# VHH binders against Phosphatidylinositide 4-phosphatase SAC2 (inpp5f), part 36

Target 1, 352 residues: Phosphatidylinositide 4-phosphatase SAC2 (inpp5f), of Danio rerio (Zebrafish) (Brachydanio rerio) (a8e7c5r167to518)
Amino acid sequence: YKIFMDSDSFYYSLTYDLTNTVQRQGELGKSDQPLWKRVDDRFFWNKHMIKDLVDLQAPQVDFWVIPIIQGFVQVEELVVNYNESSDEERSSPETPLQEPTCVDDIHPRFTVALISRRSRHRAGMRYKRRGVDTDGHVANYVETEQLIHVHSHTLSFVQTRGSVPVFWSQAGYRYNPRPRIEKGERETMPYFASHFEKEVETYKKLVIINLVDQNGREKIIGDAYLKQVLLYNNPNLTYVSFDFHEHCRGMKFENVQTLTDAIYDIITDMRWAWVDQAGVICQQEGIFRVNCMDCLDRTNVVQAAIARVIMEQQLKKLGVMPPEQPLPLKCYRIYQVMWANNGDTISRQYAG
Short names: E, the ipSAE of ESMFold2; O, the ipSAE of OpenDDE; V2, 0.75 times the mean of E and O plus 0.25 times the DockQ between their complexes.

## First folded at step 21 (VHH; framework vhh_6fv0_2)

Design j2 (from n1 with Y57W; at its last fold request DockQ between E and O 0.81; V2 from the best seeds 0.79)
Fold by ESMFold2, look of step 21:
Structure j2 (fold): chain B 352 residues (1-352), chain A 121 residues (1-121)
Amino acid sequence: as target 1 above (352 residues)
Amino acid sequence: QVQLQESGGGLVQPGGSLRLSCAASGFTFSRYAMYWVRQAPEKGLEWVSVINLEGDWTYYKDSVEGRFTVSRDNAKNTLYLQMNSLKPEDAAQYYCATDLYDWSGDAFDIRGQGTQVTVSS
């Protein structure tokens, strides 16, 4: 499939539904219906702009309506080669003519894609949009899908991010403002419940990863979240907290491994989507919902770490990687750049 | 019923060769990466070789690289290991394995009974 980009923010394809995960497309089944009739409504960004055409339901609408997502798309081909280091430099451009080599053609290779799709609901900048609204929608809600393609196999792992679904605000960062709860615990509960009822309907089980600092100015938001989770008391929610600043002090992001090691069995049991020529082989058993205060930098680092664990499991399951080895360093560096670009794009869309 | 049955082990002198076979049944063989693993006395389980679903990509532990060759025949549901230039340190119980239920990628949750390889020095 082809993906067109009008800016760093908007993406569309003439033939592929960018609004749906591989898993959701498998659940919908094969259809000759136009793309816009099959979309996930949450991510159909241009629905409002062309609402009269969509509502008309005329035979010619298919030609004019192509679904657009707001978010991020990047696709890379990776080669599994443990004899190649990230510091290996290309030959200088002034070297004598060299015969092409096909050594890389013997190494396993796969395609990795990252697709982030931003909800069209509760849109707006972080200064003006925090937490939940009265429809149960949250600020900065993004579904991120990591895809692997190798031979005839398509593999998929999906995560979400979104603002803590209580009513809260923060005036701005320049004056070191403290976050403020805008509504009481009991008043908030119906809207918190509305949000998670929709999430459970869609994803069945959720593992909440709350990265809000457990001490200091962020504590009031984290405490409010936990209280609502306990009051909601849904067995399909699992709550995990990880004080990102405490564990990753001094830019020691390798300490995110403390979190992924602690929840490794949860990650493994969630599995992932796998489709081949015979159809759906397996499905992802729920979703990680990750947040910090803005759902930007901390969230992106943690999501990348969780998705890396899954990628290694996927590649080892198919024999594309050997056991007991991490990704080759060059693959990992490209992976890090892809996730950094994802985080930067999401940040520009929400934070400016 | 899932079954993996190894054969082809035996006693050889150093420098000799053996060819191991593994017959698989009870699951869709072509949908699983396959492993050869071994266990020597007083040693833990050690992976030796892996081959992908299609059979076009293989990996070997450094200690056997260049001496062992893994292959598979998906039409016959059979995995092979050609072992050349055998050394005393290769003596072990050899198992055909796959990761059928535990999808972590580092577990060998299904193995056969094994076949003994003995290298007399």
Scores: ipSAE 0.695, ipTM 0.901, lowest interface PAE 1.0, mean pLDDT 83
Fold by OpenDDE, look of step 21:
Structure j2 (fold): chain B 352 residues (1-352), chain A 121 residues (1-121)
Amino acid sequence: as target 1 above (352 residues)
Amino acid sequence: QVQLQESGGGLVQPGGSLRLSCAASGFTFSRYAMYWVRQAPEKGLEWVSVINLEGDWTYYKDSVEGRFTVSRDNAKNTLYLQMNSLKPEDAAQYYCATDLYDWSGDAFDIRGQGTQVTVSS
């Protein structure tokens, strides 16, 4: 009996709850409840499949149910070594990145894991699913957690992506069809509020990073988003607009640094989750909610950039990295591949 | 109250050695990377060495690499800096530091009063 057919998109663990972040796990504390009863329901993809088993109300069911997520999981062990010659020649994007093993017993070592959890709510294909529904769920909602493990320390940083939470669509057979607003501002307000009330309840504070173009066809969606934010007027929401296409024309993704520099204080103030054997050291005090139109490529690039800043801060905090230096090039390359894989996987899942 | 107290500075001749100590109190010492930083006259604050939480990984500024050794005793809440082959350019006020309230990784918001290291013939 197989619960799922595609092992590339679905992930499970016999020993770890993939539906909850390190921080949420800490908040839940020790429980005698079975794992499937402690999961984050948003990411419990096989919930429907186990319904019949659960309905049996048999204690034995608790041993057979393993929560499954849809999304992405990759784990890498990285070594911090600044003495390695920059193989400039291998940095050509055209050279298939041979899986660089960055393992050395002499240098600082850390494990990095990237876990993306796709919401089971309002799941659907791109162009068919956009915006918010009457339950406050948005299309292509994904929670992404970056984990760092060093000795007995576990650090976590969580971000989310999701469609602009207004009623809008982008249907058509043309390449890049024109988006349209489906409902007026007043009609949208309660559902917009519903979405963010749940988000604020879960993550305390939200920093919205809207990457929608400020000009052209996408502008109408960006304007609608901003208007709703202003109407909602919640102090726990911060809105940041960054025209990705304007700044990163010609695949100049390095220009995303303009954004990360601009929000650097926000990044630093948000902090991250940090636990050791003795308990919780630090908590993440908010979350970045990043979006573009489809919450795919542009979103992934920006999330990766923010996450990189956090990783460097985390590693420096632990003394794994020296001050005033970036990640070693080898580490950075592996890191980039991980995020690229994350982006690609999420894209495939959203595209159907 | 968070406190860092440096000691061990003094006057030495070029080629001489000093061992600095830093006593930490008021925070969980073993949860923080520790730094030695220094400030020479007419110069800004610069990091000299960093040691990770467990004490098994260290970094040094290039100018002190091979001459200085940082270590820590978490049971004693103490940080050490062994300075060998001292040069005139090493003369500075040395501080024990940590980033207790800073989360950027590049600032040293907590430091002691410092200890003076003078290198002169």
Scores: ipSAE 0.905, ipTM 0.970, lowest interface PAE 0.4, mean pLDDT 92
ESMFold2 (binder alone), look of step 21: mean pLDDT 78; pTM 0.786
ESMFold2, fold request of step 23: ipSAE 0.652, 0.657, 0.678; ipTM 0.888, 0.889, 0.897
ESMFold2 (binder alone), fold request of step 23: mean pLDDT 79, 78, 79; pTM 0.788, 0.784, 0.788
OpenDDE, fold request of step 23: ipSAE 0.893, 0.895, 0.893; ipTM 0.967, 0.967, 0.967

Design j3 (from n1 with A33S; at its last look DockQ between E and O 0.85; V2 from the best seeds 0.00; counts 0 for: pae E 2.6 > 2)
Fold by OpenDDE, look of step 21:
Structure j3 (fold): chain B 352 residues (1-352), chain A 121 residues (1-121)
Amino acid sequence: as target 1 above (352 residues)
Amino acid sequence: QVQLQESGGGLVQPGGSLRLSCAASGFTFSRYSMYWVRQAPEKGLEWVSVINLEGDYTYYKDSVEGRFTVSRDNAKNTLYLQMNSLKPEDAAQYYCATDLYDWSGDAFDIRGQGTQVTVSS
């Protein structure tokens, strides 16, 4: 049967492990094991498809099995130039970039890659898959890694998104139906704990950014989430609530800066992964887990905003950007398009 | 122990030139972008120039652009600032700086003792 039904959704590499972050790859170290044996199982989308091959236990399988992720990959080479005039044609985020980025050796340049990898667990369509299951897996779980490459330096920043990890549902897709809680708080506790125990094991510390509306129909889900966090009472979890609709009403996405400013110290303290030829320079010490109801548009905007802050810090740390300056406008525009594409792609995948 | 030691400051006439040096020790010099910052009397600390890890990217404050040149020798753990066409407003204590413990990209948490630059007729 066809492995790739949608060429825009599935990604593979013959030489690079797309299932693992730069940090995880460093931790795994050098191995003689084939690529498919070193993958993060959560993101090994074709695992089931290759089961019969793997069961053959033939050495040749190691050569033929290539891990595939479902998600998003985009790579851009950016030039840091503060003297470039704004291109009116690229002022709209809806306008696709028609011209390739011109590499100018006179100005600093860096490569940025955005990799989103969707969990194969609880994969399903929007409105059909919500919340947590009995295995601790959540709907629409996506790990997104931002990579920056300059000379021999590779920097990485990883975020996650995923459905609120309680038992809840929202039936219908032509209107905004009321969400409902399917199980009580006591019944939910073990599964909530199971989810976050795995997350903490993987990422050490989690900063939850809950974008669920604090009023209206979504409130019940937000309240349930907070209650579980309080009941679980894990010091490795930090909970932040930000009413996205309240702050960003009228498509005022710039108001997300209110959130990033409020959590700026947390962002800075979290750090990021940094490796050079000599080895690991620093590690990301935690992760932002961002959610709204469906973990799509609002989540994508907030993740992009956090990632931008990190990118600017990274580029300044490398001396690719000067201090006290924002990202150049041209870079910013390309960057926004990348994240928009990421969001759109994930949305299509979740919609089915 | 992390140390930055500046040298090369002095008294010059307007239009004159100085070359500052900074000797770094106690950390992996080649893994850090380096800064020149300055503090004039009754003014705050301001960045003057930055150079990336490899030394091929440089930035300058607008007021010194075209007059100052930053460079580094990673093999010698040394940072340089060539200052040409000096102006009275360039008079300040100059520091070699880097960020070892602050990851915001806008802080200069490690500095040397500085070297005094005086520009007077």
Scores: ipSAE 0.903, ipTM 0.970, lowest interface PAE 0.4, mean pLDDT 92
Fold by ESMFold2, look of step 21:
Structure j3 (fold): chain B 352 residues (1-352), chain A 121 residues (1-121)
Amino acid sequence: as target 1 above (352 residues)
Amino acid sequence: QVQLQESGGGLVQPGGSLRLSCAASGFTFSRYSMYWVRQAPEKGLEWVSVINLEGDYTYYKDSVEGRFTVSRDNAKNTLYLQMNSLKPEDAAQYYCATDLYDWSGDAFDIRGQGTQVTVSS
């Protein structure tokens, strides 16, 4: 795949539909139609340019309109080598220069990519948009796809993030805004349901991971979320809470492992998409929907941790990693940087 | 139904060699990584080697690296383990395995009776 970037925020490809996951592209099947006719509308940021081009009397506009997403794309090639941090010297006769060595290709290699696609609905940096609107759209909605490529195999794991889908605000855009609920729970019910009906239609099953603090100022938002989940009572929703600040105080982000260990079977049962030259081998059976108050830093850390568990399973399934071993340290460090860049980019797009 | 049949075990002296085979049927062999695992008396299962779908990437437990060689023939649905420089601690029941139904990457789907490797000492 070829992916082009016109800035650090907007991306396009001449041959690949960046608006759709690998899984959705497999469900659409093969077509000779232009990319813009196959897009996921949520992530089609230049949609209104097509309306302007219809007003032109050019002979064929379909091939001049290339879908553009706002979000993040990064691609890295990695090597599975468990001794990359070693500076072992041979007990040679102390020669000042060793003989040249050829490039050694004995270690497995794989490509990892992140594609984050930000919804154009309820977008708005200047207003610090929060919660749901009357159309069922939420603020800061991002679909993040993690891709693995080895030989002719393409593997994919997808997660979403988005604001708590109730009506809430932090009024007084000063440095200590107070969160408050803008509508009662009965008035909110149909809009909460509208949001999740669209989500269930798209992803079938959702595992909600709510990272909002369970104590203090954030509690009112977390309580409202749980109440709506219980009132909605949909068997396709699973609700998980994790007090990020309580568990990860002192910047101990390794304690996110407490969460991933607790839901390990849920992660494993969700699986992931796998496609090769023979077609679709398997598909992801749902999605994690992760949120904190802003769906920024806490959300990004948790999504990276979940995606790491999946990536290790994918690489072991393909025989690229040995069983019962974590990623090599160099691979993990690059992985952490990729996810940090993702989080920084999404934060810049939302906060300005 | 999925079947895995191990063969090639036997009695060998320390420093000797054996070649194990695993015949597979009932699934698309070339779509799965394959494993050799072993179980010594009074011990749990221990993975020994893994080979990827295409056969070009291999891994070995540290204790067998350099002595054992895994290979596969996708046309014949067969997995092999060449065991050289055998030690008494290599004595075990050897199984081939796949991860057909387990998506964790650390559980092994064992279907056969295994083949016994005994090192005389």
Scores: ipSAE 0.481, ipTM 0.822, lowest interface PAE 2.6, mean pLDDT 81
ESMFold2 (binder alone), look of step 21: mean pLDDT 78; pTM 0.790

Design j4 (from n1 with Y101H; at its last look DockQ between E and O 0.72; V2 from the best seeds 0.00; counts 0 for: pae E 2.3 > 2)
Fold by ESMFold2, look of step 21:
Structure j4 (fold): chain B 352 residues (1-352), chain A 121 residues (1-121)
Amino acid sequence: as target 1 above (352 residues)
Amino acid sequence: QVQLQESGGGLVQPGGSLRLSCAASGFTFSRYAMYWVRQAPEKGLEWVSVINLEGDYTYYKDSVEGRFTVSRDNAKNTLYLQMNSLKPEDAAQYYCATDLHDWSGDAFDIRGQGTQVTVSS
C-alpha cells in the first residue's frame, strides 16, 4: 500500500481505502467503484468539503475525490532475530562505523502497521466534548487497526476506544477538574443504547474494558457506566473493569499482563482477520472497546498489550516466530514506540 | 479427515543420519506452519523445528541447530527433516505437527502417529 500524509493528523491513499479495516474491505468484495463510494462514513473526514462533487455523480469527478482520515498511520518492517549480540554490534573508539550490509535473507521478516481512524462525529477537545450525545455518538472515538503483512498474507486486529457513553462533563479550567454526571440514569438509557446498538451492528460482539479508577473522583463515572451496562443487559456486551492505577502504579506497565492473562481466552476467542490471494481465511469475531476517562494514555497502554498478544499468536501461526518464545527485544522496542506514537498523536488531537 | 503420516525412522549409530518425511492430507497444507516435535521416553513433547507456510523461514531448537534441516514441498503436501550427526540424546519418537485452528492457544493440536528414532552404539 501507498499512504500519503498531508499533515501530522490527516492521511490519504490514492489506491487504498484507509477508512475501512481489512475485514470490512473483504466484506465489500472486489469493486471497480472509486474509493469514496465504499468508505466507512464514520471516518470520511472530507465528506462535507466535497459534498457538491459527490452529488454530481459524474464518473470523471470520482477519481478526484480521495477519502481522508484523521488519526495515525505508521508502518515498520521488523526482523525476527534472537542473535543480536553486543559483541557483533559493539562499538569501540578504534572501530570505525561498519558499512551498510546487504539484506539478511535468512531471518524472518514481517511488516507491522498501525492505522487509527478518528470518528468525525462528536469531534472536539476533551474539556468541551465528553461522553455521549443525543445521536449516540461518543467523544474521542478512535478505531485502531493493527496489521501484519508477510508475503501474500495480510492479518488484522481491530480495537476501539471512546468516551464513557453517558452524559458527563469535566470543566477544564482548574487543576484536576471534577467530573459531573449531567443526566439521570433513566434519561441516559436511550442514548447509551443508541450508541451500543450501532456498535453491535458494526462489530457484533463487544468486550468493554473499563480502566476508570474505582476510587476517587473517577468513581462516579465508572459507576454510571456499569449501571447503564447492567440496565442495557445485552448478551453481546461483556464488561471487564481493571483498576489501572492500582495495578500499574509507578508506570509499571508490565503489570498490564495481569489483565491480559485474566482475559486471555476472551482475546484468543476474538480471533483476527486473515486474507491472502485466495480470499478471506478468517474474520475477527467481535471487538475490544477500551476506555479510561479521556481514552488516552491508559487506554493506549492496554490496547497495545492486547494487540501484542494477538500479534504473537498471528506470527506463531504463520511460522514467522518460533513457539514458546517472546518477540525479540528489538522488535518489541519498535512495537512500543509505534504504540507510543499512536497515543501521542491521539492525545494531541483530543487533549492538545 | 486430517492425516499426518511420518516415516523414515529407524536405528542408527551415533554420528549417523536419517531423513524423516511426513505426508499430509485432508487440509490445505500450504496454509499452515509445520513443526517437527519429539518425545523421549517418560518426557514431555519438545519442539525440534518449525517451517513457515512458504518454506523460506525456519527455526530450530538450540540442541539441534546446525545438525537438522527442515524443509517442505507444498506441491506434494510433504514435510521433511534431515537429521545429521545424530546423538544418543536425539533418540525419541518424532512427530510432524501443526495447529489447524485459526487462533493460538493450543500447541501442536494435530500430529501424526510418529516415527521412532533410536541411536545406539
Scores: ipSAE 0.508, ipTM 0.821, lowest interface PAE 2.3, mean pLDDT 82
Fold by OpenDDE, look of step 21:
Structure j4 (fold): chain B 352 residues (1-352), chain A 121 residues (1-121)
Amino acid sequence: as target 1 above (352 residues)
Amino acid sequence: QVQLQESGGGLVQPGGSLRLSCAASGFTFSRYAMYWVRQAPEKGLEWVSVINLEGDYTYYKDSVEGRFTVSRDNAKNTLYLQMNSLKPEDAAQYYCATDLHDWSGDAFDIRGQGTQVTVSS
């Protein structure tokens, strides 16, 4: 059953609210209200398009308006099989990974879905749109939800990405222009606060993962971010800095494990949303907000790494995976492709 | 209060069989994967078998694969371990366990008092 219908960037469902997470849907409860009235406004991309229809105040509008998100949706069915020989030979990065169908009737199966929702606020190209605005919206804000479905259980883990919430720009014709701070620290404070007040209201607690380089041209942005965090001084914000380039030089993305290991307790304590037929079993108690400069490649890698840790925990919690083992290689490969696709899609959308 | 109570252990000869049972109470049994773990003298705690919530997925340690069978009855809040072809190396204190408060997936924070399995000629 195909739940999602779309073009390359826009997604909709006739039966499912793509604008809300599993957890938010649970909080909203059963409602007789039409879907478009229950959406998360941040991700309702066709809101402006339907304005005229809504203004008609005709009851028929409720049947015609389908919320559309911009972002990414991919669903895969995975099979947990540890007996499959590592086809080491076929993983040449150059061969388009033929979608390994990990379908086996004998082994545990689970469905994984990745849903990224791009904010309609402050949308624009990466070199034209950076930082925060006077409404507290940040450039390239994306909420990404990983869903796992097994039997009657639905598990969800949500992360966000977004530009560093200070006034800064990166304009120029040169490749990788030098970032500039556009406003002073004091002037930035209320807008920084505005951004995170809304975030805390929505997600309760935030763990900031700042991947901005701690040296070089990016340092000025990282320093500005940290200063604002310190000035804001909110107990619901945790700040973690990880110099991605320093640790992952030479495309050593495996070194991201250093980060996930360091924040492992935070990951575990954050938990995830878990719903069955009887109701809510668990809630996600916070969110990771991951950023780099453009919130694209580095951010995607780190979000994928965190999400993988969570997925393994979730599957083990369900007894779908055995203890003390990683995700099977075939599953991992499909999983990596999903996140790569997510990253690529978001990048294209942000680049224009 | 969360409780797990193991039973069915005993002394058997090599090649013999035992059936362990675990009665669970104080939590929604059907919402948790269940584990059998064991601890032999001077060895650490090791997982033996895991069964998913619905009872249709099972895993076994390699050393017990084909000899042990885990099952559950969610209506009775009971976990079972059928142990066949027992070997001397299977001798250990066996515990019923679950991850109730730890969400890492690799911890067994809740377990019973255990039942002793002895295999000797």
Scores: ipSAE 0.910, ipTM 0.973, lowest interface PAE 0.4, mean pLDDT 92
ESMFold2 (binder alone), look of step 21: mean pLDDT 79; pTM 0.786

Design j5 (from n1 with S104T; at its last look DockQ between E and O 0.88; V2 from the best seeds 0.80)
Fold by ESMFold2, look of step 21:
Structure j5 (fold): chain B 352 residues (1-352), chain A 121 residues (1-121)
Amino acid sequence: as target 1 above (352 residues)
Amino acid sequence: QVQLQESGGGLVQPGGSLRLSCAASGFTFSRYAMYWVRQAPEKGLEWVSVINLEGDYTYYKDSVEGRFTVSRDNAKNTLYLQMNSLKPEDAAQYYCATDLYDWTGDAFDIRGQGTQVTVSS
């Protein structure tokens, strides 16, 4: 059966609800109900494949129904060790072998997991897989949850990505077609509002991070987005723009720190979810919604950067990391691979 | 009502030992990482040691590692710092601290009145 292994796009668990964030599971409370009765419908991929069985709601069918998400799952165990690799003396052939002076069991350990869940809405034709539809759903909508587990503590931070919720396309017979707005401002407004009404209902407050270039070919899309945000005029939306190509030219991804530094207080005020055996300790106070034109590479880099700021705060809050230091280099390298795998998987699903 | 009360400071000769204690009240002690920080005259605040919620993960500033040992007793809401092989540069006001309101992990926004450690020949 091996659904996880054969496609690397579909994931399930017999005991854990992959469709819900830690926070949403806390809001539902503890229950002995089967997993499929507690799912987030947006991410219940196999709902229609077993609909007649689910609609019966008979007790005996509960063990046949296993919720499946389309997305990504990766789990890693990490060790907090600041010893530099160049200081891990590797003897030359002429140097006697030295026993290590440090025991790994004294270093803090934690588990990090990344769960991305793709909305089952918007099957979309590829050349029209942009923007919003008349139901208020957007293309390439993915909720990504970063989990930390240490001892009895479970910590969670959630972000979303999704296409600019206006009617637009970027298809044609040219090598680099210019994006085109399909409907005017007034015609778009009710569908833009429909999308964000659902988002605000779910997440309460949103911080939009728009990575679309402020000049050139992408400008028309960024301008349309901002105009709709202004027309919608909802105090629960905050709009931030960052010209990714301008600041990260030449593959200088360290310049994403310019963005995270500029919005550091917003990130900190967002907080994160924390539960232990005593219950819910705190909750995330909103969500970052990040987009570029296709919500792929640029979006993934920025989400990883925001989530790293939160991870460091989470680990320092628990005393798993010392103050005034970033993640150890080995932890950061594994973290980068996890997010790269996430981005690659989301990209394949979008193209397929 | 949040209170941290340090004790155990005093005068000691170089190479001597002291044990500091910090009694905590007014918050759920076991849900906060705890810190020892110090301030020498005309110097800024410097973290010395940190201990996680459970007490099994500890960190020390390079200048004190191997000489100082932090521990906590969550049943007694008490934090400890065992200071051995004390040096004149360790002389400072020592504070028990935590990040109660600032969740960045670097602010030490709650601390006690402190206890003075003096090292002199």
Scores: ipSAE 0.654, ipTM 0.885, lowest interface PAE 1.2, mean pLDDT 82
Fold by OpenDDE, look of step 21:
Structure j5 (fold): chain B 352 residues (1-352), chain A 121 residues (1-121)
Amino acid sequence: as target 1 above (352 residues)
Amino acid sequence: QVQLQESGGGLVQPGGSLRLSCAASGFTFSRYAMYWVRQAPEKGLEWVSVINLEGDYTYYKDSVEGRFTVSRDNAKNTLYLQMNSLKPEDAAQYYCATDLYDWTGDAFDIRGQGTQVTVSS
């Protein structure tokens, strides 16, 4: 049994818990428990594979069991320099970064890490896995954490993506078939509630960003989602609809700023996790749950846009960026590539 | 109670120098980026300089770059602004500021009473 069939999809660390966010790690505190016993079960991908070892109840197992996540990890060191000319070769998001980021001690620098962890629940291929199951798990559930490290400070911002949590399907993968609802609203209610009860328990408050088209073939899924939200009527859920295709038609991804501007107060109020050597400074008070139909490209673009807003706020808060300025162009380009890589990787994983 | 207290302002001739100080209290000073902002008569509030938590990163408005130097002493909870080669356009009420509650990095929601800088021949 090969643990790593795809080296680009599975990640592990001997010293760091990749299954838990910085905030969750803080909440767990110091523990004498082995790493594999402290993991977030949702993202412990090799749990089933190690079952026989765990069942041995041998102390040596604690040393050998390393939690593995499926998802994406990229780390970059960025230099904040507003005087650098735009590198024409890096102007295209399709051009891979060929040169390592040069760290210059004269300019502020920070490390950014992007960690996406895919749920092991309802793992399956695109078009075969959609919606919610009877356990409240949704297809293509991914938690994405953006980490910023400066000196002794670690800042974190977490988002999630996941399929619309109703019973629906979309058959075929070579064409765009019509989605269909598989169960009625009343029948769906308990499972919808189950999903979000767990989410609220984990993240306190959820801001749903639904990117499903408000017209056309996707409308039926969007309507079903909204109806369930209204029926569930939980004050810890906020629902935001944004027709991505309408606003970003023609690959105008910059128009996502319309959304981030509209929800700017929500973004700011949500805050982020911040820890230093002395301990926790602040916590993220909620989470954005972003979805489209397949929770891939559109979702990735919107998550990146929200995360960028947060990153700029974080860097300004730390005094790493000046006020009233955007991220330097070079930083922005690297940042965009990171998120693009994240999106591509998740897409490949979901496609099978 | 959160408090910022500026000092060191005064009247100087063009080309002169001043050193502003800001004493901070009521919050963990070392966990916040600190700003100098200024407001000239009939003008809006503008940022002048920012310094990061550790004091090793600094930014300046273009108009003061090379003339002003911001520094901080976290052990003393004190922020400084050395102003050299002062110009008439630098005349303003100068405030020590930080972002405690806004969290956007652009609001400077906490400020002191300010100290007046006058530049005149």
Scores: ipSAE 0.904, ipTM 0.969, lowest interface PAE 0.4, mean pLDDT 92
ESMFold2 (binder alone), look of step 21: mean pLDDT 78; pTM 0.784

